# VHH binders against F-box protein At2g26160, part 7

Target 1, 331 residues: F-box protein At2g26160, of Arabidopsis thaliana (Mouse-ear cress) (q1pez8)
Amino acid sequence: MEKPEWSELPGDLINLTANRFSSISDVLRVRSICKPWRSAAATPKSFQCNLPSSNKMIETVLSPTTFFRVTGPSSCSYKGWLIRTKQVSESSKINLLSPFFRQLLTPSQQTLDLLKFEVSEIRQSYEIHIFDKYLIQGVIGKEGPSHILSRVVFLDNLIFAVGQDDKIWCCKSGEESSRIWTKIKNQVEDFLDIILHKGQVYALDLTGAIWWISLSPLSLLQFTPSIPMDYDGYDSCNKRLVEYCGDLCIIHQLRLKKAYIRRSQRTVGFKVYKMDEYVAKWVEVRSLGDKALIVARDSCFTVVASEYHGCLNNSIYFVDNVRKSVIRMKL

## First folded at step 20 (VHH)

Design aa2 (from y1 with D30S)
Fold by OpenDDE, last read:
Structure aa2 (fold): chain B 331 residues (1-331), chain A 121 residues (1-121)
Amino acid sequence: as target 1 above (331 residues)
Amino acid sequence: QVQLVESGGGVVQPGRSLRLSCAASGFIFSDYAMGWYRQAPGKQRELVAVINWRGSSTEYADSVKGRFTISRDNSKNTMYLQMNSLKPEDTAVYYCATLESYEGDTEFDYWGQGTQVTVSS
């Protein structure tokens, strides 16, 4: 789908539309479109991005967050900052989160007026917080007061998630709290990840094959062949999907084999593969070039490294346990 | 108490070399990726080099690639920055930092006080 030329919309329509947004997240999205939209979104309402006063997380059934690139007005460079935001209920306030953990940033009473900054939306990510009262029907979960599904896709009015049973589940938006989740039928594989790519939902199975989710009828179709996951001396402990340069790619996070101590279970490298559609073969992506890969708990995406302070080219930013790390792709 | 102490800075002529050291204490050094930052006068702090926990993977800013080498000795709780072919534009305060620390429910970076590197004729 050709990206609409938002800048060419009539000014009156822009103004009418931009003024209807009440959510800070939506306002930021509008402001990220182009200059005319940014100007139109200027409302007398004080939109404040709050630094949290506590590290207490507010858990919701469906928990959306948004990644933005922010550039400061006084910046002498085109470089900006990667931020992650979460709307505070229906208020005109948003919280800043860690890009990797969805944790609230260091407590502060300070506020940031994002209207003074240039902002660009990168992507939205989702988690599903499962409470005892909001159990997904048919999913056998772990014991505990709450569980989090971090492999979640939101498409229009549908939510897709990899359940705790490693199967794909679907729910209509707004019904997630009513336990109206449907397991996609005839799933023969276990799944590791799910992603929205070019308006379609894809899932990664345990064998490394990518599956396409058909909405009518709701079903899974194998889209790619499996990929070898055996590395001499290493274990691919985590497999993720990511879009890279318009292509759907698979990330293999590698650790040393026979790491018996949790502390020693650290990432030692990454492999990235893309599908060559012409030959129907997996091809290793050996370099990210000027880009950096962000591997967050609930999302993977690439950024242009030079556009961000403290970001290095051809690098992967990820988390081991609770510690943020950076590594090159090559072992 | 967590401490990062940089050393090895000084005044050198262009083309010369310096080796910076960062001594870490008060935390499990080998559990953290580490990095060097620098801040030149009137400029923003920038990332120079990073190294993973084991020292098996490193990455550099384009401006220092091929000239600087980051390394670490986990047995000594020390990280190093070998700076070769120094240029006047390398003049800055160099900082050692963790990438990024997490303790309890709080994410933060540990930083040193910095060491001055001046490259001048």
Scores: ipSAE 0.000, ipTM 0.214, lowest interface PAE 15.0, mean pLDDT 80
Fold by OpenDDE, look of step 20:
Structure aa2 (fold): chain B 331 residues (1-331), chain A 121 residues (1-121)
Amino acid sequence: as target 1 above (331 residues)
Amino acid sequence: QVQLVESGGGVVQPGRSLRLSCAASGFIFSDYAMGWYRQAPGKQRELVAVINWRGSSTEYADSVKGRFTISRDNSKNTMYLQMNSLKPEDTAVYYCATLESYEGDTEFDYWGQGTQVTVSS
């Protein structure tokens, strides 16, 4: 079958079609067709903004990143590789990165010919680069459970983030001049994380309750009850939201309380909670089954472990002290 | 693999200048803040200078302010430390490092092997 000459499509049709693609994988495929398609299919751009409730000395760069499953063409194995990509705004090049670090893969693998590989999109996210005066001054750490932009959420023309004040902030994603952060009004709770789930924005508070963000009017509504925080001997201040099997779940990262040196605090375990909709209570997920949980700095998601090289069932992959670590959940 | 390779160190007389370079590979250089540390014999490692990813913001230790200048060329994946008016007290191994801030924490992700700077009459 003669390869369709996609370049011969009318420009208006190309534009119309290209604008309908929402997945980065589709965009990349479209961009690989020809110059007209490439021009029509814009890649997500990096955003520069200040941190909410912060001075101008705190710079934040939000760079689109996507996690992919990549399978080799000659691979007899159904297993693929978990790869993270980043669009470099200036060069229009896509870099291949490790899932947990900003480390480039081998030079020969810096670019991926998508025509030679089977690529499936796992999750879109934004890599958060924070550069503030404290970094410049060499100040190490922040006390307490506060998170600075644990994740950012893009919804339509809005960006949502947890500010330094542990509150939810929103700004318009348009022109730089219009990127003024507005704090959602009447927030009593402090928040740890934010996520886009099923087209809606949710936030996690310190008590483990999930809040839904209403866009009209812009407000927070408690969506779930709090989680009991009884971890004897452990610090569970690091809590994250994750989608698991279509449900919104909470991850508690457990660290030993007695660590004199914050940097020496080792993750000793995780607890995962799922909401039982019937009883409206949080239930501990004691096993991930055939899934692996990926806890990256800017992203949390689950994968079918058997589909990936180097992934174990019922395991959590995370970064601890700049090292990739794995914890197997005990049944 | 992430690599940071320092160069430009040596032995100089007081009042002279040196320029250190740090060649970076294995990561997206422009995504990281960078910094220089130094460690003198018998002393703890100390911050010398830090530069943000753009090179638009810099900070220096008080001991080197006005004498040292940190800069970077993202197109070359290289960071520099111009050291002027060197003093014997500047004698140390100088280390290049990547910096990252996340969730309010500031950490050094990667270090070079260091380059020796000796200031002696």
Scores: ipSAE 0.011, ipTM 0.325, lowest interface PAE 9.5, mean pLDDT 79
Fold by OpenDDE, last read:
Structure aa2 (fold): chain B 331 residues (1-331), chain A 121 residues (1-121)
Amino acid sequence: as target 1 above (331 residues)
Amino acid sequence: QVQLVESGGGVVQPGRSLRLSCAASGFIFSDYAMGWYRQAPGKQRELVAVINWRGSSTEYADSVKGRFTISRDNSKNTMYLQMNSLKPEDTAVYYCATLESYEGDTEFDYWGQGTQVTVSS
């Protein structure tokens, strides 16, 4: 039997295989095999995907992105750099970006040879870009839905999202023209965030309870009890889900309630809660230990602090909207 | 570094046309909806026109509808504002910006330095 020429595999098969990978690293490996495979197995690109909304005045684009740890060969230290990658829709090139900002780390004309580096995947995510046509009418979305950028999850060929109505919606991950959003039935709560955890989709409701999304039938089941979401004197301006040490946790970002001036609405702290499964109660995580919590716009995750430049133990890194800079807070 | 650089401004007579350009760098241009602002002397900055990521959707302020056209070329990382039938009241510094929304608030994250447009007889 003639040895199969792998380079001659049909592109559709290659693409199908690539789409089955849960890791972008695997896709990149496929792309590294040969030029035909590279062409056939494209990395995910940004695409227009209007989130579930009855409002035609709001458009959205989803942009796949991946967080990586990058270490240099000449580095005397085990420490690496946290970077984000994103593919430009019009190009086959993958860009390196700040993990917190949308700034390119390299000029568009320069290419880094990543083969010179050790690269490990941390997390995949999707950025949400919004085009609000009401802006031109002077209607600043005071009444618009809270857009949490991490409110989209991809699972296999499905997309889950928190819609503008604060409910969970699902659609098939296909071409836009064929995309039909279905609202999950019998939702009694409003939802704040959604996450993929251990191959399952979970959602955080306004009461602080986590819900599990069943795919067959498509439904929501309460997974955890509620947790207080409000603090005296503080506003939990952001409530996020995060995987920490294999468990789902909730992050509360706190601001002062009575800040009249937007500029004064600085983050003053964070609370992290973990579910104690034995007693079925939320317990405050008072220390992250050797971990650092990364609170990016589109994703939250933890890293071993010692493995990264600029990361310290028991620290939370986030962008302050007022300072427009990355800030470290000790938990 | 993220940069937006406006160009094409100048002094023109009423009824004439001007085309502004905004060159973007330091970010993925096609991932952002874009807009043009203008600020006249002694007045507040106002939104003039907005365009979505691919240019398939645009909106305009009433004051410029039918006269101004916003467009973009993602291959060139450039946004344009074609201004026709210019009026003295169009005199302002024109700014290009990226459109973003977060936590219910919509803002332009990146701004250019602006280009002066003067319409005078």
Scores: ipSAE 0.738, ipTM 0.883, lowest interface PAE 0.6, mean pLDDT 86
Fold by ESMFold2, look of step 21:
Structure aa2 (fold): chain B 331 residues (1-331), chain A 121 residues (1-121)
Amino acid sequence: as target 1 above (331 residues)
Amino acid sequence: QVQLVESGGGVVQPGRSLRLSCAASGFIFSDYAMGWYRQAPGKQRELVAVINWRGSSTEYADSVKGRFTISRDNSKNTMYLQMNSLKPEDTAVYYCATLESYEGDTEFDYWGQGTQVTVSS
């Protein structure tokens, strides 16, 4: 278990951002960097959507965030840095953030001058921020409502998220001033994750089966069988979806159940599964080859390791819950 | 790299006022809902006031409602707690914190080190 060195930016990049300010979205439009989401809109914006909880309405806001590969003018190896960004409201500036945490890369909220760097968009996503003022009702600690949302997926005019109740919720992205999260009805299973893959929304259930989300009517249809995994001794709630080499894969983060660990929960390994559509069976992906998987809290994606400083192939980068740090494990 | 620093605590007599400040750095302060917690000797830590991202929505524990006012200035990355009509039962260490732990534990929320408020009598 190792802390990745590539999470630290060089001083030259930090100094350049301290002396200049520019908008990434403006430069990207000029350079014709096209994604279906970006080509349809100039710049994603935040929007509010309320979450019903009993007789109360909980405020949520979806805030756009973008992962970029940044290569500097001094890079001789085509290697870059992985960064997360957020648009500064009412300006053309962006904040530079840690890819795995919502921490500023510089203490002064400096911005990047894109005229000095090449920038490649990896993924556009959303962060969910929740304000539950009813926590004040004497709740010990910081336990949120049973409908805490995560893992945002946008398709057409609908937004999907997974609730802490292990159900899929949706919200319309339209111009209504009182957008409301609603639960997809008749969910027979509990769900852990969702993903947009080849224009369709898929959901991962607790057993490791993938479900397709139909938009007309809104419903869940089982797409794969469950993964053939022995859950004895491992927490079954630590599975994620990721695209790997064009295929939809399941990452099972192997974390011991509380009964089998004497200290805080610790990740001991990973298993990655891919559906072999010819035989309709799950097969284990035993090597990522020249790739690495980035497992952030609100996003999971694949990178080509050689394109990033300090990124090792056949590796999974994730957050170590006991250290609150990014750790690498070899697959 | 994330830091929350409380200040403004002290020893005061009942009926007086104090204003606490919480200076934030290392994250986008305006993206976070925030709260003030307090912990009296031998008691559980309790949430006494909360405020949303814009400062447009607040809520208070019944024990402080009408006496305490939470506010924030996003341009200064600072949250405040104005505490009026202080009572001996308000004696505690006061902590500022983010309200954004979504994993069912506190591994990713941020806390200050606290500032002591003592209301003597």
Scores: ipSAE 0.521, ipTM 0.796, lowest interface PAE 1.8, mean pLDDT 74

Design aa2 (from y1 with D30S)
Fold by OpenDDE, fold request of step 22:
Structure aa2 (fold): chain B 331 residues (1-331), chain A 121 residues (1-121)
Amino acid sequence: as target 1 above (331 residues)
Amino acid sequence: QVQLVESGGGVVQPGRSLRLSCAASGFIFSDYAMGWYRQAPGKQRELVAVINWRGSSTEYADSVKGRFTISRDNSKNTMYLQMNSLKPEDTAVYYCATLESYEGDTEFDYWGQGTQVTVSS
């Protein structure tokens, strides 16, 4: 049987198939098959949504973004590059950006030929854009409620986010710009972060406890005990969730207390904690082993260091606000 | 490379108008709130106007309120500052900048080289 020339598949079918994929990675895979498939497969439409806020002076917008590993032909290079992609609603083009900065990696006129590269999805995320009107008054956030760094999780047709009120909100995922956010009822704690882990959504509260989000009924249940959060001489206000070796972990970013503005504080270290399920206690992770921790603005995840150019074992990569550059720190 | 390039500055008499432009490149323009700063000789830099991503929300310093209008055209990656009823005290170097500030989050603002505005009789 003559191998069906897949290139002859109807474009409509290819497009239909591409549109059924929930992951941009899958669409990219389709587009990487051949030129005809690339032409036929439409890129998913980008959407933006507002993050719920109790303060009208602060506007927050979420924009979808995806982290990828990009490699040359498999036979030529083992190491890949960490990149971030984003599609602007006004354009069908997927932009390549720095993982840590909102800078374009290539001029708008240059394109990456997906036929020449292997692309694997690492993580889907959202960029969080903030417009603080208090800036005009010369004071950022002083007159309004304190707002923490918001995070977003996608689960099936749902989006979960930590709102500006430090509460968990949920909305249906869709292309519509007018998403209706609903606050989960009966929340007793304030939250710092949210993550998808093993198909479930978890949230980190201010006390260091992890909560599980039940979808039916939509509710929060405490999953772990609180963690002591006090470090003498350091500010550990920046706490995040991350998966490490299949386990849900908490990252404490330690900053010097000298600065009035938290984001201007120098990072001096990180602490990583893992829950020991047997004893129901947090245990400090003292080594990342062959992994590197990527602490980006809108996302946090681990990678195998050897698989990426510029990544070293047992390392944390983050942006320091003082230096305004990516810094490597050994755990 | 991220670039912000201001233009439209000049020397004008009091009561006249100028329109400043800021051309942006190297980033997704529509993803950033933007603003105009100015720095007069011997004075600190001050924020005079801000605009959100789509231009649907703007704020102004009291000193320029009612006289200045900030706007943007995302299709052109350009932000504008219409300055009407200019006063001598408006004399300054005007800078366009990206505005992305969040407590506890990495702040990375881009700035232009500035354009000189001189209001003199």
Scores: ipSAE 0.722, ipTM 0.891, lowest interface PAE 0.6, mean pLDDT 84
Fold by ESMFold2, last read:
Structure aa2 (fold): chain B 331 residues (1-331), chain A 121 residues (1-121)
Amino acid sequence: as target 1 above (331 residues)
Amino acid sequence: QVQLVESGGGVVQPGRSLRLSCAASGFIFSDYAMGWYRQAPGKQRELVAVINWRGSSTEYADSVKGRFTISRDNSKNTMYLQMNSLKPEDTAVYYCATLESYEGDTEFDYWGQGTQVTVSS
């Protein structure tokens, strides 16, 4: 009558393979106990979610991914490693990936003794995959959503997303109902990002203003003014929402506006803004303190730097798209 | 490490056919849209065929439309290009690549080493 020995039933090996250990970017030591296994298995069984689109030449899909902190058994250090994972179809198998690059960390045919490691979930996110048919015509630069960093957020029985038209769409959760998207009416702004924060859904527009999404009635209400930033010389579309120290913050990745060149522009810096509760104004966060900001292609979140091997305080780690390497900038 | 390996190139007479293969490893192949590029001697690289994640949507350059067919088999982590009615103008090195053109930047794409196709009498 009592459930079989828990470790024996779910204790079959997840198809994991070992790799060389390195800095925060590329190392795994993974403890697999039922908690991490259940977290991955509890991810909705829809591995990709097609966003609504008004442009049939550009297809996008969001593929779920989860970031974990992994620590080994150690008497000398509490530092760990950052890994990215993706579930293999509907099985209990999990692929281990580089957190910054979407590459498998290990060749197949290798396993780890996952009972020796601790794993804690940092964040669920979505990888963005774009199929752009305009590329076949040799057009310099992509036609379509040029600022799509689309996110899917879940609240109650609803899914919210920024569509390819840069508008907020909503649908009911569930495998069949996720295909019927309703655009929230009367959106006068274009949106860049969406996040679930303290049980509420917030959206970020192009000007750096945050909007609250009301559920009764389903509508958008401006929650903050725009951030105080100079758009001269910078692309206005590289802003993201992040939770930092319990508050919503806006991260602006400063890239020079594209000119008539085919080469991608380098990131020249970052600005971080937090709403000052007392004066109701945006304040630039000039130091991350003991934190580091992780800016992957499809995810943006903070970590406590001292909890990770080789991670420096007050730092932003991001991918240099010109050299395909991880770069650190001090904020 | 990520690898894309093309094969199936060669020398053929005009009007004949070739089938190119692209074997992928080191990443989750079924998550990526894929494409075939070609580069003729002295010319710029040209994207000639593209295919989405599941193979349900494709597009072709006008120069090859009706003659080339792109396909993929996600169970084998392999993409194909069937090239029929080959012309001397099709002579080029053919590359397979991922299509992760985020913000129009192809530098995020993974590329193969290429396979030579030569169409000559």
Scores: ipSAE 0.535, ipTM 0.813, lowest interface PAE 1.6, mean pLDDT 71
Fold by ESMFold2, last read:
Structure aa2 (fold): chain B 331 residues (1-331), chain A 121 residues (1-121)
Amino acid sequence: as target 1 above (331 residues)
Amino acid sequence: QVQLVESGGGVVQPGRSLRLSCAASGFIFSDYAMGWYRQAPGKQRELVAVINWRGSSTEYADSVKGRFTISRDNSKNTMYLQMNSLKPEDTAVYYCATLESYEGDTEFDYWGQGTQVTVSS
């Protein structure tokens, strides 16, 4: 498992982030810097909703979270830190969180003056928080996709989500007492993920096919064939969408089916697929080059490894939720 | 570092009451639904009470319904389990945990170390 390599890199990244944002003064200064960059009208907001499930409505809160790169004023380094933030409800205050976990950063004795730092937004995502009160009543598990991935995207005045029934739903954005979700037509499969790419909304189904969402009429149109991999030994539900070098790619996190292990799934590897538009075939991406993939609970995205302290090229960083740790694998 | 610390367990006679507490730190407590599990000797761990992030919605296992009350105080980052009319069958180690998974998957949940409750006559 190369345990020493894993524990050095993720810990260095997390510890460095915590040491750079340790005082209340720094939190206030981050708030000041963040606000001038964006229009208040365009800022996404938390909202409560009940997303559909097969026979139940599940209480849900979609809470926005933002990933930033923070570059220090160091004379010797162009490297930065990956941080995640959440706005405190009904307040202009901001909580600093681990980029990989939903945990508050540990205070440190160091104080930062963020007026001396550059902050650039990497990605906005939503934390999905559920309350399934029927869990006590022995909710019947189903074969199919997990609701663990970030599954909400915004386009113009519309919100698209993968519901608790693994189908794609749409509603208008805005503040109102209730929202009306409309199921998108042409859903022959269950869906795993959804992404905004080059101004269009795409969805990933269980078979590894990508669908484009048409707005006129509101429907799903198959955009790619299924990926060609045989899943007999691996769980087919661990696939995500990511943009890599301007292209839409599929990441398959290879976890052995539960029938091969007694308690929990372990990740044994990753496959990354890209559509070769010239030949119209899926090809495996065998190297990320100078980039790394961040596979966090609430988002999946690409970074340029050299722009971050302790980040290695051609690497995938993901979480082991059983051990509450970050693991690196070379692609 | 995320921590959940249970307290309030002990040995009591049947018909008596206990109040368990779960102190939380290291995460935004008010964002999380929470639950109490218990594991009796020789039995599998079971979920006995759940509460949403605001405390406005709760549910209980049939075996404790009407006797146990789950509550939370988000200003103190603390969840509670009031256990009344205790029975010998309530003897177990009680765990507090976050509830972030669907369909019984606990992979993303954080767990306390547990507190022993013994009801004997």
Scores: ipSAE 0.576, ipTM 0.818, lowest interface PAE 1.5, mean pLDDT 73
Fold by ESMFold2, fold request of step 22:
Structure aa2 (fold): chain B 331 residues (1-331), chain A 121 residues (1-121)
Amino acid sequence: as target 1 above (331 residues)
Amino acid sequence: QVQLVESGGGVVQPGRSLRLSCAASGFIFSDYAMGWYRQAPGKQRELVAVINWRGSSTEYADSVKGRFTISRDNSKNTMYLQMNSLKPEDTAVYYCATLESYEGDTEFDYWGQGTQVTVSS
């Protein structure tokens, strides 16, 4: 399971258009103009952003990325593939990337004719890239969650992100190379994740509580209680927000605490929590049913497993840092 | 299929110059900050020069500051290291690499195979 078959386009499909187009970029340009393929992946553009602290040795860039489902010709199976895309600079062209490792799918002049394929947008996300000059001293000078990189979200003209200090920061959106970031005041908790859900911004704190971000005034309001905490040697900071069946859920990636095992950290399991509105308590989601969870570096989302070649029901697909490969676990 | 290929190494006299190149493929080069490492015989690998995505920000180890210049050409997917006023202490295998963490660690950085630089009389 190095790369699931649904996450890598078959070589035969890549070769279908070699005689008609000189590059995948030309094919994507034509189809994206006429189809939703081109949509929100074009905006907003990458940002050169330093967090508004006095730390000039660390630079951060946001880079938009979009996940798509791609299905073959209409006479074929209705199963498809998951791909990641990024726009080529200011052009209408789009690069095709592997969803987990961001590798280019068409490295050697092979071309995919996307006019023959049906595509559907799954999710827009933003990659966070960090340039850490402290590395020159041989010491990592990054400040943030040890095991989960923060996501960013956009609402109206604002960008929200979890900063180096595990607090929520916001700034005005745009294409400028400099930013004025403002920390939301009165944050009593540390935060792990942030998500846009049904038009509102929610944040996940270290205890497993969800907070709502109000815009008038700009503030954080606790929305749920904390999840039940029963850490048996597991790291408490590997939690993420995901939408599942229209509801916000918390996914806890179970990794052994670094200090206690001396072996390499690896994932031993997952727990998923959903707020049961009838009982008003956190309940464990024991099965994803006909769905699978995709846990990528900068994005976490669900898919219907039957819509993808070789994708199994009730499964979680994630990157194993120790083996540098994509792993499947049954929930 | 990600590949970083260094070139431009060789044997030179002290005080001379060399220019190293690092050709990248298989990923979007302009998304990555990059660096040059070196490893002398019997020593640990040392990061000597770093450059951000656009080439607008750089930093150098004190041992090479003022003598080495890192640069990049994103249209050619290539990074460079101009090494002037070379000293015998600069003798090492030089590697190019990405400088991006993944899930809070650096184990997913891409590395080149290295190119030998020897400075001797």
Scores: ipSAE 0.577, ipTM 0.839, lowest interface PAE 1.4, mean pLDDT 73

